# Ledger of designs, part 15: VH-VL binders against UPF0179 protein Maeo_1037

Target 1, 145 residues: UPF0179 protein Maeo_1037, of Methanococcus aeolicus (a6uvu3)
Amino acid sequence: MDKRITLIGSKIAKTGNEFIYCGVLEECSECRFKKICHDGLIVGKRYRIVSVRSAKHPCIAYGDGVKVIEVEPSNNFTILIESKKALEGLTLSHSDIQCNNILCKYYNLCHSEGMPEKYKIMELHEKIKCPKGNSLIKATVSTIN

## First folded at step 4 (VH-VL)

Design e12 (framework fv_barzolvolimab)
Fold by ESMFold2-Fast, scan of step 4:
Order: structure tokens, then C-alpha cells, then sequence
Structure e12 (fold): chain C 145 residues (1-145), chain A 120 residues (1-120), chain B 107 residues (1-107)
């Protein structure tokens, strides 16, 4: 029941890829798949691609077309967290880092869309040096709700 | 190897309807578009419509909207086209064709064609 | 609708000849052109997709070229089995449209 079929751009239609459903195809009134792409998915929620079908279909929103994919809600995310709070197995309440530098290559990891109120740290990765001076570490986290 | 097999020839009177079938074998049926194209005697090819069986969605050339109806039966891997209100100008060979898996408008496999003759 | 104008409508050639067929779109269609071969009483067979990509199993004497509005199919050394009708098709926008066809006949 948790797995859904939808369409996504051919270039990003790879098993294991994750995306935030933002209703992009819903904005495209000329797309023949608008309703199918929207059906059963929640705007702002993260999904993981579990299978990709080979056939390519036309879509005005994607220049190279779209492919049929099967998705499931993603329970794991990669984010940046303050190094002082970074302990594997720790459950944290999400709080965004105060930063408005949208051109930073780390911006999306600092300001992840679709983050739950609480998450558990599953794995710690590399530390990064922030242009704003924050001490941050990349982490894989999971939802607990 | 993918193969599309179409139903046999039809002879109809003006005003009648005809329903043609296209059965797919080899490879996957449900997740690629099945198109319908016709060719009048001595003329070129004309695109009618397509259906994607997994979604049940069909898209029609405006010239055929209201007269053509596409359906698909996933359990038998068969696509159907019904054409209503037949005219003598509908006399043609009707082909079904699959869109290729690495491109979305070119047809990589074609059925053998069904001849439809409309005579008064 | 995008109109595909194909020329010539017919040509006569001998085995070994180089044959060139052209197709012109009424508006820019990038590389979204396919070419088909059709023999009498048979369904079309795909030769070229995306203007210049050869379909699997098609002999390399067939080449496609072009972009935008002007496209060409070339047969570098005509063989007996190449006497047939040839059609171009655009797949940039709906409805999909075909050229009028070129009949390649033996001299």
C-alpha cells in the first residue's frame, strides 16, 4: 500500500534516488500526466525510487521526457547538523540553521525540505567548514513517526 | 523479441463502427505507449492516438476526437481502437505501433496492419 | 500542426548509387525526427531515431543528419532490398506528423 507509481524526469529516474515531491508536474497544465503524477503523493514529502520502467513518455515539464517509477516514502535523509549535537543513535528535534546564503553548495543540506519534527541520527559522515563559520557535519538521519 | 499482432480485415458500411485489436507479446506491455496510425490507399501515414496501458490514459489527434476510442486490457496484453461514424474516407490500413524505450515519439515495433474498407 | 515536407516524392536509382532524401519541418523541432522504410503490403520499419541514431539491426549504409528544420536520410550504396518507400516523422509536438513519403524505384 505504501508504494506508489508516478512519473519523473528521465535523467533522475534511477533506483535509489530520492526527491521531494513539489507538485512540479501539477503546475504544468499541458502535461497529459498531471493528474497521475499528483495522485496519492504529498507535496513536500520525500520519496525514494524503488524501481524504474524503461519506457520514456513525452512531458512538457521535462525536455528529455519522463519515466514511470515506483516510489515509497523515504525514512532516511542526508542533512547537515551542528557537530556538537552529532552522536550516532541520538534523537533530535529538527531546528533549521539560521542562514540565508541560498548560493551556498550546502544550502539544501542545511535547510532540508520535508524534515519531520524529530529524527534519529543513523550515521555520521564528513565534517564541513561553513562560509558563515558554523561547525557542521553531514549525517544520515531517519524519521521516527 | 517484441511482436504486435493485429486483428483481421474489416468491411463496413458508412455510419457503422469498427473495433480493432493489437496484441503484444515479448517484453512488457503495460509501461509503454501503444499508438495507432493509418494509411489510406496510395497516401501517407496519419497519426490517430495513443494509450499507455498502465495508466489507462489516451491522447487523441483532434481530427479523431469524438470518433476514436482507445482502451487496453492488461491481462491479455491487448490494445483496442474503436472508430465510429465511419465514412468512405476512413478506408485505410490501420497500424498499431509501440514508442521506443529510449525515445518517446519514434515507433520501434509495428503491427502488420488491419485493412478497413468502408463502402456504400 | 507541424507540417513535414519531404522531397523528392519519387526517384529512380541503380544498385550502388548514393540516395539522398530530405525532410523540412514547418517549425524548429530540434532533433526529434525518425525515419521509416516501408515495402509494399508491409508495415513501416524503423531506421533512424533522434535525427541521426541508427536503429538496432539497420545497416550502416543508412545515415540520418540535420537539426532544427532541415533533415536528410542518406543511403550511401543502394542495395536491391532498399527499393521501398521512405517516410520522416516529427515527435516534437502533438499531433505526431509524417512526411509525404519518397518512393525509391529501380531504373
Amino acid sequence: as target 1 above (145 residues)
Amino acid sequence: QVQLVQSGAEVKKPGASVKLSCKASGGTFSDYAINWVRQAPGKGLEWIAYIIPIFGTAYYNEKFKGRATLTADKSTSTAYMQLSSLRSEDTAVYFCAREGYDYWGAFDYWGQGTTVTVSS
Amino acid sequence: DIVMTQSPSSLSASVGDRVTITCKASQSISSYVAWYQQKPGKAPKALIYDASSLESGVPDRFTGSGSGTDFTLTISSLQPEDFADYFCQQWDSYPYTFGGGTKVEIK
Scores: ipSAE 0.007, ipTM 0.540, lowest interface PAE 10.2, mean pLDDT 80

Design e14 (framework fv_retifanlimab)
Fold by ESMFold2-Fast, scan of step 4:
Formats: structure tokens, sequence, C-alpha cells
Structure e14 (fold): chain C 145 residues (1-145), chain A 120 residues (1-120), chain B 111 residues (1-111)
């Protein structure tokens, strides 16, 4: 698939990271890069970061600023799953973890916008320490179909 | 190493259009934004807009959106600024200036300038 | 638009003297620890030359006698000891938001 250029928060602007495009924020209407940042991306679709530019730019939406990134569509994505369900090759139905701690650094991996209904576990990564006591593992999963 | 070379001086009548070129040599043309800035005789600097060559889309100061078009020809590493409906107050030296992505507004290389004179 | 006001309009000094140039912005140009204020030097018949970026960082090849300082809305360019080649016009420029805007300039002229 073709690659696209966009902007994302500096903290998550790392080659290999994935994100779900959530659409244009109202605060971005006056941003000089708004057309580059949002044009050509599909709301709810998952993208993988292929390359990152070094410069950091001011952005109303991101307190640590944004970086220019190159992205491509991805069927694989990174989420947090319960350790007891963490088995490579297992197909799971999505179920939300009950948590309202929006300041948690893991919040976006636990509560990913546009999470698919079913996914297959492809690879298991590091365990994370949950402030609410849930036993969670970072995993790479693939959408079904 | 890097050099920006602009087209020569132009004399125009009110209502005409002018197209100024800026050819980049040395370095990598596509890794930089190209800005346009003008300066009326004896006056200060006024930013017009920029283009990022790999995207092909320009961002302009609101006051110029109706009259200015910025384009690039990647095959010749040349940026163009076309200003239409010329007025006497458009008489100025027009500069192209290169901007890297590491420091915003830090124009590290400038063209030599193109004097555009608008008079009856 | 962010309006930049430079003062004084003209500064008449002799070689060896210290020059202090002021630039004030109509709103803060700070974001995430960076002040988006740049300084350019222009000599007659030449395009501007970058001196300082992000308030205090000297551009490549710029002599150490040039220094920038300030944050928020108030910025200063200092030339510690004027050399003959330093008599020029100096412009501040904000890169916090588009449109980029410039101050009116300060002319540093020989007495």
Amino acid sequence: as target 1 above (145 residues)
Amino acid sequence: QVQLVQSGAEVKKPGASVKVSCKASGGTFSDYAMNWVRQAPGQGLEWIGYIIPIFGTAELDQKFKDRVTITVDKSTSTAYMELSSLRSEDTAVYYCAREGYDYWGAFDYWGQGTLVTVSS
Amino acid sequence: EIVLTQSPATLSLSPGERATLSCRASQSVDYSGTSYMNWFQQKPGQPPKLLIHDASNRATGVPSRFSGSGSGTDFTLTISSLEPEDFAVYFCQQSYEVPYTFGGGTKVEIK
C-alpha cells in the first residue's frame, strides 16, 4: 500500500509503533500542517510508523509537540491483554477492561479507539504493571479477515 | 555547497502577473520547505508563504491567498511564486528561503532576491 | 497575527561598544520549553542572514560576540563588542505560528 506523511505526538513517534487514526481535532483547524497531518488517512484505520523526522513542532493536541512521520496501513496492531489469555495463536473476542484512569501511560493500549471485534495473537512482548492491579501483557495481534 | 538562484528583475504594469523562480543546487531539494519573503524598498520583511516539495501543497499568509500560487518542479529542483493582480504596493525584492524541519523559521539559505517593480 | 515590536529603531554606536536590541511579541511564543524567536542580520544589497534560532542558539558560523536571550514575549539580541562588519539592520522573527512575522528592524549604524 502507499505510504503517507503525517504528524503524531513526539512521545509515540517511533519507527514500528502503530496507532488508530481518530480524525481531525477541532484544535487543529489553525495548525500549519493540518492538511499534511490529516489528509489521506481513514478514520478508524490502523497505521504503522515507517520513519520519523527528528524535528519537534508545536501542537495544541500534544503537550510534548509532534514529529513528522511516514506511515503505511497495518493489519497488525499492539494492545494489552490479560496475562491469563496470553497464548500465541489464540483468537480472542474483544472485551473492554473497566478503567477510567485516562492519565495512565497505558490507557491508549488498553482502550484503543476502533478496536476490532476479533483478533489473533501473533506475538507476546513485555509484561506491564497496571495501577489498578490487572495482570497485563503487551501483544502484537492481527485482525481477522 | 547549497545555493538558491532566482530569476531576474521584472517590470510590470498594475493588473499584470509575475512569476519568480528559485532554483536549488547542492543538498537535497525535497528535504526542505521553501519559503517566500518580500521586502519593499527601505522597508521590513514580509512572509508570503511556503511549500514542502514532497507534498506539493502551499500554505500562504491569508492576505496573499487570493493572488499567490506557489509551485515546485522536482525534476529541476525549482520553486515558483506567481503573484497576480499586481499593485504599486507590490513593488519589492522577493526572496526565496530554505527551511529545514529541525528549526522552524530558521532560514539557513536565501536566494539573491528578485526586484519586481510595478508602475504605470 | 503575532505582532513584533523592535526597539530602538536606530542605534548609533562606535566599534568596540556593546549593542543591545529588543524585540517584544504581542503574545507568548513559548511552547514546551522552546521560545520560537529567531534573529536575522541584513546588510545593504544582500538577503538576510540567520544569526540566532529559538531565542538563544547561534547559527553555524556566527561569531560568539552575538548572543540571544529572553522568553515569553520579551527577547534581546546582544553584540558584546561591535566589529565594523556588524553595522547592519537586525530583524527578529517569530516561528511559533503561521503566518511567520518579522519585527520592523533595528538599524545599528556607525557614529
Scores: ipSAE 0.008, ipTM 0.551, lowest interface PAE 9.7, mean pLDDT 81

Design e2 (from d2 with heavy chain G27Y G100A A106S I109Y; framework fv_daclizumab)
Fold by ESMFold2-Fast, scan of step 4:
Structure e2 (fold): chain C 145 residues (1-145), chain A 120 residues (1-120), chain B 106 residues (1-106)
Amino acid sequence: as target 1 above (145 residues)
Amino acid sequence: QVQLVQSGAEVKKPGSSVKVSCKASGYTFSDYAMHWVRQAPGQGLEWIGYIIPIFGTAEYNQKFKDKATITADESTNTAYMELSSLRSEDTAVYYCAREAYDYWGSFDYWGQGTLVTVSS
Amino acid sequence: DIQMTQSPSTLSASVGDRVTITCSASSSVSYMHWYQQKPGKAPKLLIYDASSLESGVPARFSGSGSGTEFTLTISSLQPDDFATYYCQQWDSYPYTFGQGTKVEVK
């Protein structure tokens, strides 16, 4: 409903693309254009690009620059689930993986912000190598109607 | 078609200020960086700064940070550059120029130029 | 600041000549563009990203180079090509131009 404006790397700024908002990078702390982005994007939440502005703008974090985009929350999420529970078409209740390794590059996908109580597995992707030894697979999931 | 139309020539006294306008048409004004570039008589091109109208923020060549103020009015599709504390060395043709969307850092359309003469 | 130096500063040529203008950057640049300027007129973009020809620009114009050395070539000079040519970088702030190369009738 509520569309928000933000900046994303020029190479991936295409209408219809989805991404997980990762917050402000250290390199982006010096990017002057980040100050136009208002509070309202949630770290770990998935967004869909609904429009892309034409102009490229300089940004330290992106060598090819950034573009202004309008986004809306996506009903689709990319998460990590236990392989034994991973079957396309299944509806599951969300449960976080029991792990407090906040330095893991997959931490946000295991502990996704904004997940609904129940979701449907739409598509299974690659297995990831979990530092804790969990058998995990990436999945695109959708809120059920 | 894309057009950038600038205000007319100005003659100013040392110590005064001047404000030059650049009216854009034929594209989405808010989405493109608008730059200002000057050229002293018989000399080369010197970049002053730019504004991205949708952001409302301007960036400047360090040399011009305390001299130039660049603004934009999205309701009239017009960019402005104001120069303060004018000196004879500021005599130049001032151009507005749009930064291209697909050609990183290049200027694809230019205004016709505004001659600013600073004389006693 | 990245300093752009063009060579030569002035070039005398005849119609049909091959003209070459060089632009040297004081440090490596990723983006280099070339402009043509005729007396009393605004510059016009000719070449972007070192070697790409801008729409509507004749095929006799070409650009090449990378790093710190870039070249603009006019393969067969036409009367309409007598003008001043500028290179311009954007790799880092500020945007900088070369001093210009004036192509004059011999």
Scores: ipSAE 0.014, ipTM 0.548, lowest interface PAE 7.7, mean pLDDT 81

Design e3 (from d2 with heavy chain T57E A58T G100S Y103S I109Y; framework fv_daclizumab)
Fold by ESMFold2-Fast, scan of step 4:
Structure e3 (fold): chain C 145 residues (1-145), chain A 120 residues (1-120), chain B 106 residues (1-106)
Amino acid sequence: as target 1 above (145 residues)
Amino acid sequence: QVQLVQSGAEVKKPGSSVKVSCKASGGTFSDYAMHWVRQAPGQGLEWIGYIIPIFGETEYNQKFKDKATITADESTNTAYMELSSLRSEDTAVYYCARESYDSWGAFDYWGQGTLVTVSS
Amino acid sequence: DIQMTQSPSTLSASVGDRVTITCSASSSVSYMHWYQQKPGKAPKLLIYDASSLESGVPARFSGSGSGTEFTLTISSLQPDDFATYYCQQWDSYPYTFGQGTKVEVK
């Protein structure tokens, strides 16, 4: 297991959380840690937070500061899928929910960036109440074939 | 609660090198920028550089780039500064100091200082 | 490099006096901090971010200023306050300090 160290916003720095690395972290552009925010991560690859250090560092891009995190590569994603298609072990083709409400707290789970064309449902979680009336359920999916 | 304890005084010949240590206790060590600052007898404070131990990242005052090497050992919570090619003008008290998370650039805890004397 | 100039370099004062020390930066700085140093001791942080009082520092110490002009004020000087005071900026590398202001007994 190849663990790497980076910085992320304090509010989202929680063990078990996942994110897709998007390249240059513009959030760190005014921060003295800008140089280290880029190191060791592959653009477009998903990472899982395996540990979070307690100390917070100031960062202009994150009002509540940033924390040092240790990450490992992950092929798992947490997304929202239509309940009618939600069966553990099922392989699905990626299809976006038709919705342009970017202010919805679930927007990024419905429109997850970097999703592969196909994924397998590994685990089903809670059903969510969609403001647009869609029947959705939270799921952990894998990109490993 | 945080305490920085430095190694003892050193007397060195011109042209030699010296390595000073700074051991941190209480609170976290690896996630802080650990700085080195010197003060020649009767003079003001001069910043040398820092290390952020968890990343191994260093920054140096350009004046000290060819003179100082700053390292850290996370397993012992110790920061080090090595000075090479010592000259008499390097005689000074060398302090380690921790940069605060409450403010950009403020040094909230200091070591007691290490006197390095360079004489023939 | 950003040069920090303190005024005065030395001042003589009596217990109970209001003391003001000025620090001038050669260019605008975002962060300015003040330290107290007594003979044979390491500096101690008094004020950070121009005006924020460090925990445990008496309320008679205050800071103000922005841009290139900053001041440290001691509202009523106490015997424990006879020391050398340094300003320090961080806006860009390197971190730089003023030359120091020695507050001595009149």
Scores: ipSAE 0.011, ipTM 0.592, lowest interface PAE 8.9, mean pLDDT 82

Design e4 (from d2 with heavy chain F55W A58T I109Y; framework fv_daclizumab)
Fold by ESMFold2-Fast, scan of step 4:
Structure e4 (fold): chain C 145 residues (1-145), chain A 120 residues (1-120), chain B 106 residues (1-106)
Amino acid sequence: as target 1 above (145 residues)
Amino acid sequence: QVQLVQSGAEVKKPGSSVKVSCKASGGTFSDYAMHWVRQAPGQGLEWIGYIIPIWGTTEYNQKFKDKATITADESTNTAYMELSSLRSEDTAVYYCAREGYDYWGAFDYWGQGTLVTVSS
Amino acid sequence: DIQMTQSPSTLSASVGDRVTITCSASSSVSYMHWYQQKPGKAPKLLIYDASSLESGVPARFSGSGSGTEFTLTISSLQPDDFATYYCQQWDSYPYTFGQGTKVEVK
């Protein structure tokens, strides 16, 4: 595997979490971590966090600071989608489920950090009953067309 | 509790090189920026450069790019600064310092300093 | 390079006095820090991000300012406060320090 070292927001920095690399921000032009944060990552590509270091560093883009992480490319992840939109092989555009219930055990699957603009449904799993009444299904999706 | 301990004072002849060490204990070392700052007798503080040990990434004050080499050994939690082609103007106390978290560019822990004297 | 100029370069004061030290940057900076240095010792971080007090630093120390002008204030000078004070910016490379302000006994 092609492991890289980079920095990401402390809130996101958990082993197993995934994110899409969005490119270099204008604010990063004078950042001492620019080379480390951004070198070797491909814009629009999804990465999975393999390990997280304990140290926290200041960052303008993240108010809670950033942590050092090891990442590897990832094309698949698990999310919740509306049952009416769930068809294996279908390509969907990401849209946030309107929900502020952070105590919900499904919150992380509904509000997946670093969600791609488009994804393809690879496999459908079990249906989930949403506490707010949404009809949801668990799906494995791919970021590659 | 983080502590930075530097090597002892050195007396060097013009044209020689000196290598100063800075050993970190009591906290994480590899993912902090470890800086070098000097202070000539009776003068202010002057930044030399830094290293982030986990990646070997360095940044230098342009004034020192051809003079200073900063390295690190993660296995011993030690940062090094080597100065080449020493001149009398390089006589100074050299400090290592760690750049802390939650604030941009501040040095939260400092070594005790290493006096480098360049004389014949 | 961003040049940092402190005023005054030397300040004579008595215990109990209110002391103010100014730091002027040659261009606007977002991050300004203050250090205290006693003879024969390494600098000690006092204030970070213009106004935040470092852990263990007495409440008589405070910082303020933004843009190009920053101030360090000691509300009631104590014997332990006779030292040299340095401002330091991080807005762009290289990291630069002011020339220092020496606070000495009157």
Scores: ipSAE 0.000, ipTM 0.539, lowest interface PAE 13.8, mean pLDDT 80

Design e5 (from d2 with heavy chain I54F A58T I109Y; framework fv_daclizumab)
Fold by ESMFold2-Fast, scan of step 4:
Structure e5 (fold): chain C 145 residues (1-145), chain A 120 residues (1-120), chain B 106 residues (1-106)
Amino acid sequence: as target 1 above (145 residues)
Amino acid sequence: QVQLVQSGAEVKKPGSSVKVSCKASGGTFSDYAMHWVRQAPGQGLEWIGYIIPFFGTTEYNQKFKDKATITADESTNTAYMELSSLRSEDTAVYYCAREGYDYWGAFDYWGQGTLVTVSS
Amino acid sequence: DIQMTQSPSTLSASVGDRVTITCSASSSVSYMHWYQQKPGKAPKLLIYDASSLESGVPARFSGSGSGTEFTLTISSLQPDDFATYYCQQWDSYPYTFGQGTKVEVK
């Protein structure tokens, strides 16, 4: 069973986007989609969105609502890394960027949950303008654990 | 435009069953919750249950759990409600209604209603 | 079950009158909606999420309230507004409706 059906926040419900499944939130206890959202997904595992349905549904956990998505497991991650450590082909040990700005649109790319202990840089993308002044670049990395 | 068209009126004997259909046209069928609501003559509205066709997920008002069965056929964009062990108290207009996705719990489109009369 | 009680059950009014209908929930509700129903017709959505006006609904209709007390107001009653009005909640199963308020010609 490669593809699974679930719901995710409307703002991130785009084909090609990836996310780490974090399990059932306390807010989900009264959600009418609780059983459907969480069936067959593994906590801490990364998934890639392969298709998105057009309808949007209200959700307590996501203020802008959720969309039905099809997902498949992914071994690749998109993260932000310090430019000084950014070289394609390098294997790095993961460490979170020190930042407490949880309202930053890049926060989740800087503080990826479920990251493996080691990963390999596969591709470098654009540099990011960091509100805190850090020199960051977006990268696709591959798990080696 | 979204339109829900229901099957015609039925006259049934006590103890029998009835199956009412609701065909959706215009817009997406599979991803929306399709509800059934009844209204006895001169009375208010009473929720029976829903199905989300894409998931096959159903939820029922506890009062109707052993009486109503809601199903859907995605190939024909049709939702069904079967009501068993009919009694005279089940005489009512039965509506199908779609729950909108941008406003949680509100019914944005309604079928025209199906009158089910249970008489001896 | 969350019980919805409307007041008044019947209201006699004249064209041009300001009409106010209240809906009381037995427990605090997050989602409250209002419907209009004319004889022989299916209900029509008027107000969703307590105060949002549905597309195509005249601006004379408005909704307000939160928690357990909600209100539907028609600022200047028109002939087309003589109908029965229902409030409806979804906070928890089952979906429940008020008993209805019939707005009749005075």
Scores: ipSAE 0.013, ipTM 0.589, lowest interface PAE 7.3, mean pLDDT 82

Design e6 (from d2 with heavy chain G27Y I54M T57D A58T; framework fv_daclizumab)
Fold by ESMFold2-Fast, scan of step 4:
Structure e6 (fold): chain C 145 residues (1-145), chain A 120 residues (1-120), chain B 106 residues (1-106)
Amino acid sequence: as target 1 above (145 residues)
Amino acid sequence: QVQLVQSGAEVKKPGSSVKVSCKASGYTFSDYAMHWVRQAPGQGLEWIGYIIPMFGDTEYNQKFKDKATITADESTNTAYMELSSLRSEDTAVYYCAREGYDYWGAFDIWGQGTLVTVSS
Amino acid sequence: DIQMTQSPSTLSASVGDRVTITCSASSSVSYMHWYQQKPGKAPKLLIYDASSLESGVPARFSGSGSGTEFTLTISSLQPDDFATYYCQQWDSYPYTFGQGTKVEVK
């Protein structure tokens, strides 16, 4: 029941592999599988591949095609948080970053849908320079709801 | 190896419905889009719609949206096309056809066809 | 809808002849496929993606073209090739077919 079906590049479609869902690619706008590839996946969330189907589908974004995979959530997200709040092991209450730049490549990491009210910082990564002047850092967080 | 076997010919009255079946074997049924195409006597080919069985997602030719319903049963590897409110102009051979993954938009395997005759 | 127009509608030929059938799309298409149909039988895929020969199809069949103009060629017509041929596009819904070209014996 916790499993979801999607499509991913043939070269990385292997049972046990994990990936972070990054959202819809621009090339996907005309793809008939767009809804199926992206339905119910949360941007910035980590997924584990639990099964792979043998058949390949043509895909503009992947020259070797894509394969159907079954995934389950790893219970972790990759998000951007304010550097002043970035302490490993800290539990934070969700607070949206004030930004209206929907064309920013980091927009979905700043405005992650499906975030619980509270989460725990598991690991800190690289700092991100924000065009709006916010001091941001990538973090892997674990949901506790 | 790969085969699509359709149900037999039907004779129906105007206003009735018909449901044609297409049983697949020799490949992973859930993974391939299954299309329906018809051909009226002496005429060309006309696309009706498709289903991707693993997702249940369907797409229809706008001409058939109010008339055709395409379904699939993964437990029996069978696709169905139901046509409602039949008229004499619906008399045709109805084909199921698999869309191959290596042939974007092409139909590589076809059923033998089912003749549906609508007559009073 | 993308309209597919085939030329000629009927073609008379002899065994050994080179036969060319054309297909014109009302707008540019990404994918074009060709089928052969004999009376009382389902269509059979011959050429996919304009120029790729389907497995098991004789090498005398070939396809070419791009954009709005596509051709199917039979380099040396055999008795088994007298049939109706259809082009089919995939660029946008709905999938559309040409009206067909019947290849008849002279």
Scores: ipSAE 0.000, ipTM 0.535, lowest interface PAE 14.6, mean pLDDT 80

Design e7 (framework fv_daclizumab)
Fold by ESMFold2-Fast, scan of step 4:
Structure e7 (fold): chain C 145 residues (1-145), chain A 122 residues (1-122), chain B 106 residues (1-106)
Amino acid sequence: as target 1 above (145 residues)
Amino acid sequence: QVQLVQSGAEVKKPGSSVKVSCKASGGTFSDYAMHWVRQAPGQGLEWIGYIIPIFGTAEYNQKFKDKATITADESTNTAYMELSSLRSEDTAVYYCAREPYDSSGWYAFDYWGQGTLVTVSS
Amino acid sequence: DIQMTQSPSTLSASVGDRVTITCSASSSVSYMHWYQQKPGKAPKLLIYDASSLESGVPARFSGSGSGTEFTLTISSLQPDDFATYYCQQWDSYPYTFGQGTKVEVK
């Protein structure tokens, strides 16, 4: 496994916790910690915390500070699936939703990079109605290959 | 070719303080944590603490929290460890050691200084 | 604090012998490193992350183990290998070392 170093909020900095990397906040762009906070992480990808250092550091994005953690990629992804096809436990082949509206706030979840050939639906979340009128649902899916 | 060069041996009296330096050459100073480890005569290795230069804050083994102060000067690529209220049991060789880190993970103590003998004797 | 206990504390061996040193942690650890120290010298990294051989270290050295039990093995002891060996965990603070295993001439 490829392991990465990053910083995360002190409250959630526990071995075994998982999170989805959401990218860099504007406030962090000039931060001295940017190299270790964000380099090498993929937006939308899920990571699992495998170790935590005890030191707490100030951070503008986290009111109670951050801790240094080591993470590994998790086999889970968060994507948008057509509601009519969404059933927990179902195995689906990856197929992109036909849409070229790159300005849509849901575009990256509809066109998720790094999706495996097949995936299993592990958990269903909230329903989303997109600007194009599609009825979608957020799902946590697991890689099969 | 990374080198860690430490200051020379010191002989101190009980109750005094000592400040040991560790100058890094080669490599990027911000890409690693600098640790301090001591070894008393005939004894094993004991971790004192470390500093990550870009954070400017140090972490310590609880045993040394009120005794050791670790600092770093990024402009000179030098880390320091100061021990206060010296006692005879502080007689030891003190090593600095680097632990590299980057987006791929933390490594190990891959490079060590040559050691500084601190003798506490009246 | 995680306590690291090495076994044996002292080991007498001859050139060509297979040497095995064990390191036991008081709680499960994911990362274990091994260092070699010769008299009057700083320690030298041999093995990192339990089983990865450091660049420039002879292939006769190997590491294994997980959880609470880790092992350093020297498959065929050479004269240059008489030294003290230390294990180290970095999973939690404080970083702790084993007490050391001295490999000496039989």
Scores: ipSAE 0.015, ipTM 0.550, lowest interface PAE 7.3, mean pLDDT 80

Design e8 (from d2 with heavy chain G100R Y103F G105S A106G I109Y; framework fv_daclizumab)
Fold by ESMFold2-Fast, scan of step 4:
Formats: C-alpha cells, sequence, structure tokens
Structure e8 (fold): chain C 145 residues (1-145), chain A 120 residues (1-120), chain B 106 residues (1-106)
C-alpha cells in the first residue's frame, strides 16, 4: 500500500472516510499548499483516510478550512447490488438502483459515489430487506482499470 | 539527497531550558513533516512531536505538550525544539527526523542527534 | 497508546545465520516500519509498511506480517548487521516504538 499525505475539508476529515481525488482546481494555482495537497495523487482514484491531524488551515476551496490527512488507495468498496446480478467473480457494469428515499439507512450503499464503470464482485454478504421491495445483497467489490 | 544537521551537545542545569536546531539541506523543507524523537542513554526511542514548516503549527505527544515547543523557520530551512523545566530524566540524545511523503510515511532521514545532559 | 513489544530483547547469532525478530502490537496496525541503529549513530530506516525494502538496504533484509504480529528477517547475517533493531507503528498518535532487539555476536 502507498500511504500519502494531502489536505481535505475539515468537515469530512475523519479516519475511515473515503473520497475520489478530483485533481487540481484553478483556484490552487497561487496556493502555497498546492504541492503537498496534490503531489502523488491520481485523478479519479479512491482514497481512504487513515489519519487526521488536528490543526485547521485556510483554503479557498473549503469554507471551513482543511486538515492534513494521511490516505491510502482503496480498490475495494462495499455496495448493495441486485441479487439477480450477484455472483462472486462476476464483472459488472455499474448501474444505480432507481430510488429517491434519501432517508433510507441503505441509501449510500445503493448510490455509491465514485464507482467505476466496471467492478468485480469479490465477496457476497447478507441479503438486505429493501423498504421499496428491491432484492438486494451486500457485496465487497474491486475496481477494474 | 537530504541531509539534516543538528546543533551541538548541551549541558544544562535542572529547571533551565534548551533549544535544539535541525537544519535541512539537499531536499525540500517546507512541505515535509519534521519530527523530534529522543533516546535516553541505553534506552529506546520516544516520539515527541512534529511540525510541517509550511503550516507553522506543531502536533505533540500528549506527554510532551507542556514541555516541548516545536517551531520552524522556512527562510533558513531550520526546525527547532525547545524543552523547558529540564529535569535529570530529560537527559537524552534528541533526533530530528523527516517524514517520508514520496511513497509513504516513516522516517527516511535522521539528524546526527544532539546530546542534552541535565546535571548540576 | 499502542504498545509495541519486541521478541527477543537480545539475540546472539553468528555470521551466516538466519535471524528473525518479532514485533507485537497491543492493537491491530496497518503501517509498521523497522529501523536499524548502531552504537553512537542515528537510526536508519530498513523496512517501511511491513514488507517494503528501503532504497539502498541489502536484499538480505525482509519484513512480513499484518494485524498485530510483524517480523523482520535477515537471511544471512553479515558483520555489518550487529546492531539494535526497532519496530514502529505508524497508525495513530502517539507514534510508538518497540523496546528494541539487540543482535550481538555469539
Amino acid sequence: as target 1 above (145 residues)
Amino acid sequence: QVQLVQSGAEVKKPGSSVKVSCKASGGTFSDYAMHWVRQAPGQGLEWIGYIIPIFGTAEYNQKFKDKATITADESTNTAYMELSSLRSEDTAVYYCARERYDFWSGFDYWGQGTLVTVSS
Amino acid sequence: DIQMTQSPSTLSASVGDRVTITCSASSSVSYMHWYQQKPGKAPKLLIYDASSLESGVPARFSGSGSGTEFTLTISSLQPDDFATYYCQQWDSYPYTFGQGTKVEVK
């Protein structure tokens, strides 16, 4: 594993949180933190926060400032997929489940942000009872490049 | 190639303070974390804290929060650690060490160490 | 604080021997580093992230392990390898080191 340091918004700077690195913003051209914030990160790659440093620093892109974090690349995700598509070792194209119930405790697993076009099912877990009647199963999936 | 050069040995009386310097050359200074680690004679390593010079704020091992002050001067590429209210148990070799950022965290470069002796 | 315990504390070996040093963490850690220290000198990074060999370090050094148990192995001990070795967890503050393992001549 490659462990890097970077900066991220203070509100989301929590150990265990994941994010997709989106690249350098035009606002960063004059930023003295540009190098430490962006060096060594790959655009479109998902990273997991493994450590958070306590001090806040000003940032034009984040109104509540940023914190220094240590990250590692994450190739695995936990998501919910339709049971009819759930077979370990199967490669799937990502398809969001049609549902607007944002208060559902499973909403984020059904609508995973930053999922790649294709992923491979690594492990199947328990089936989930969907309030909307969809037949869903929890799965660990790995990105395919 | 990075080199860290520390100030020379100090002999201090109990209750006094000492300020150790660590000058970096050869690589980037402002964007890397500079840590301080001590080692009492014949004993193991103990982490004190660090500073990333560009941010200007330091983080500490809670044990040292009221004893150590870590600072940096970007214009001279020098990090400092000051210890106050010295006691005989603060007798140790104090090292500065750079955190590795190009691949992952760890101490890839160390200063040669500064012996601080606290005695009457 | 995560406590790091090394075993053995002292190890007697001969040139050419295979040497294994273990490091146990009081809780699971994902990042573990190994350092070598010779008398009167600063520590030197040998292995980072449990198993990655630092640039310039001889290939006879290797690391393995995960969770709470980690090992440093020297496949064929050389005279230059008589030193004290320290493990360090890099997961949470404060960063902590093992007590050290002294490898001395038999």
Scores: ipSAE 0.016, ipTM 0.556, lowest interface PAE 6.1, mean pLDDT 82

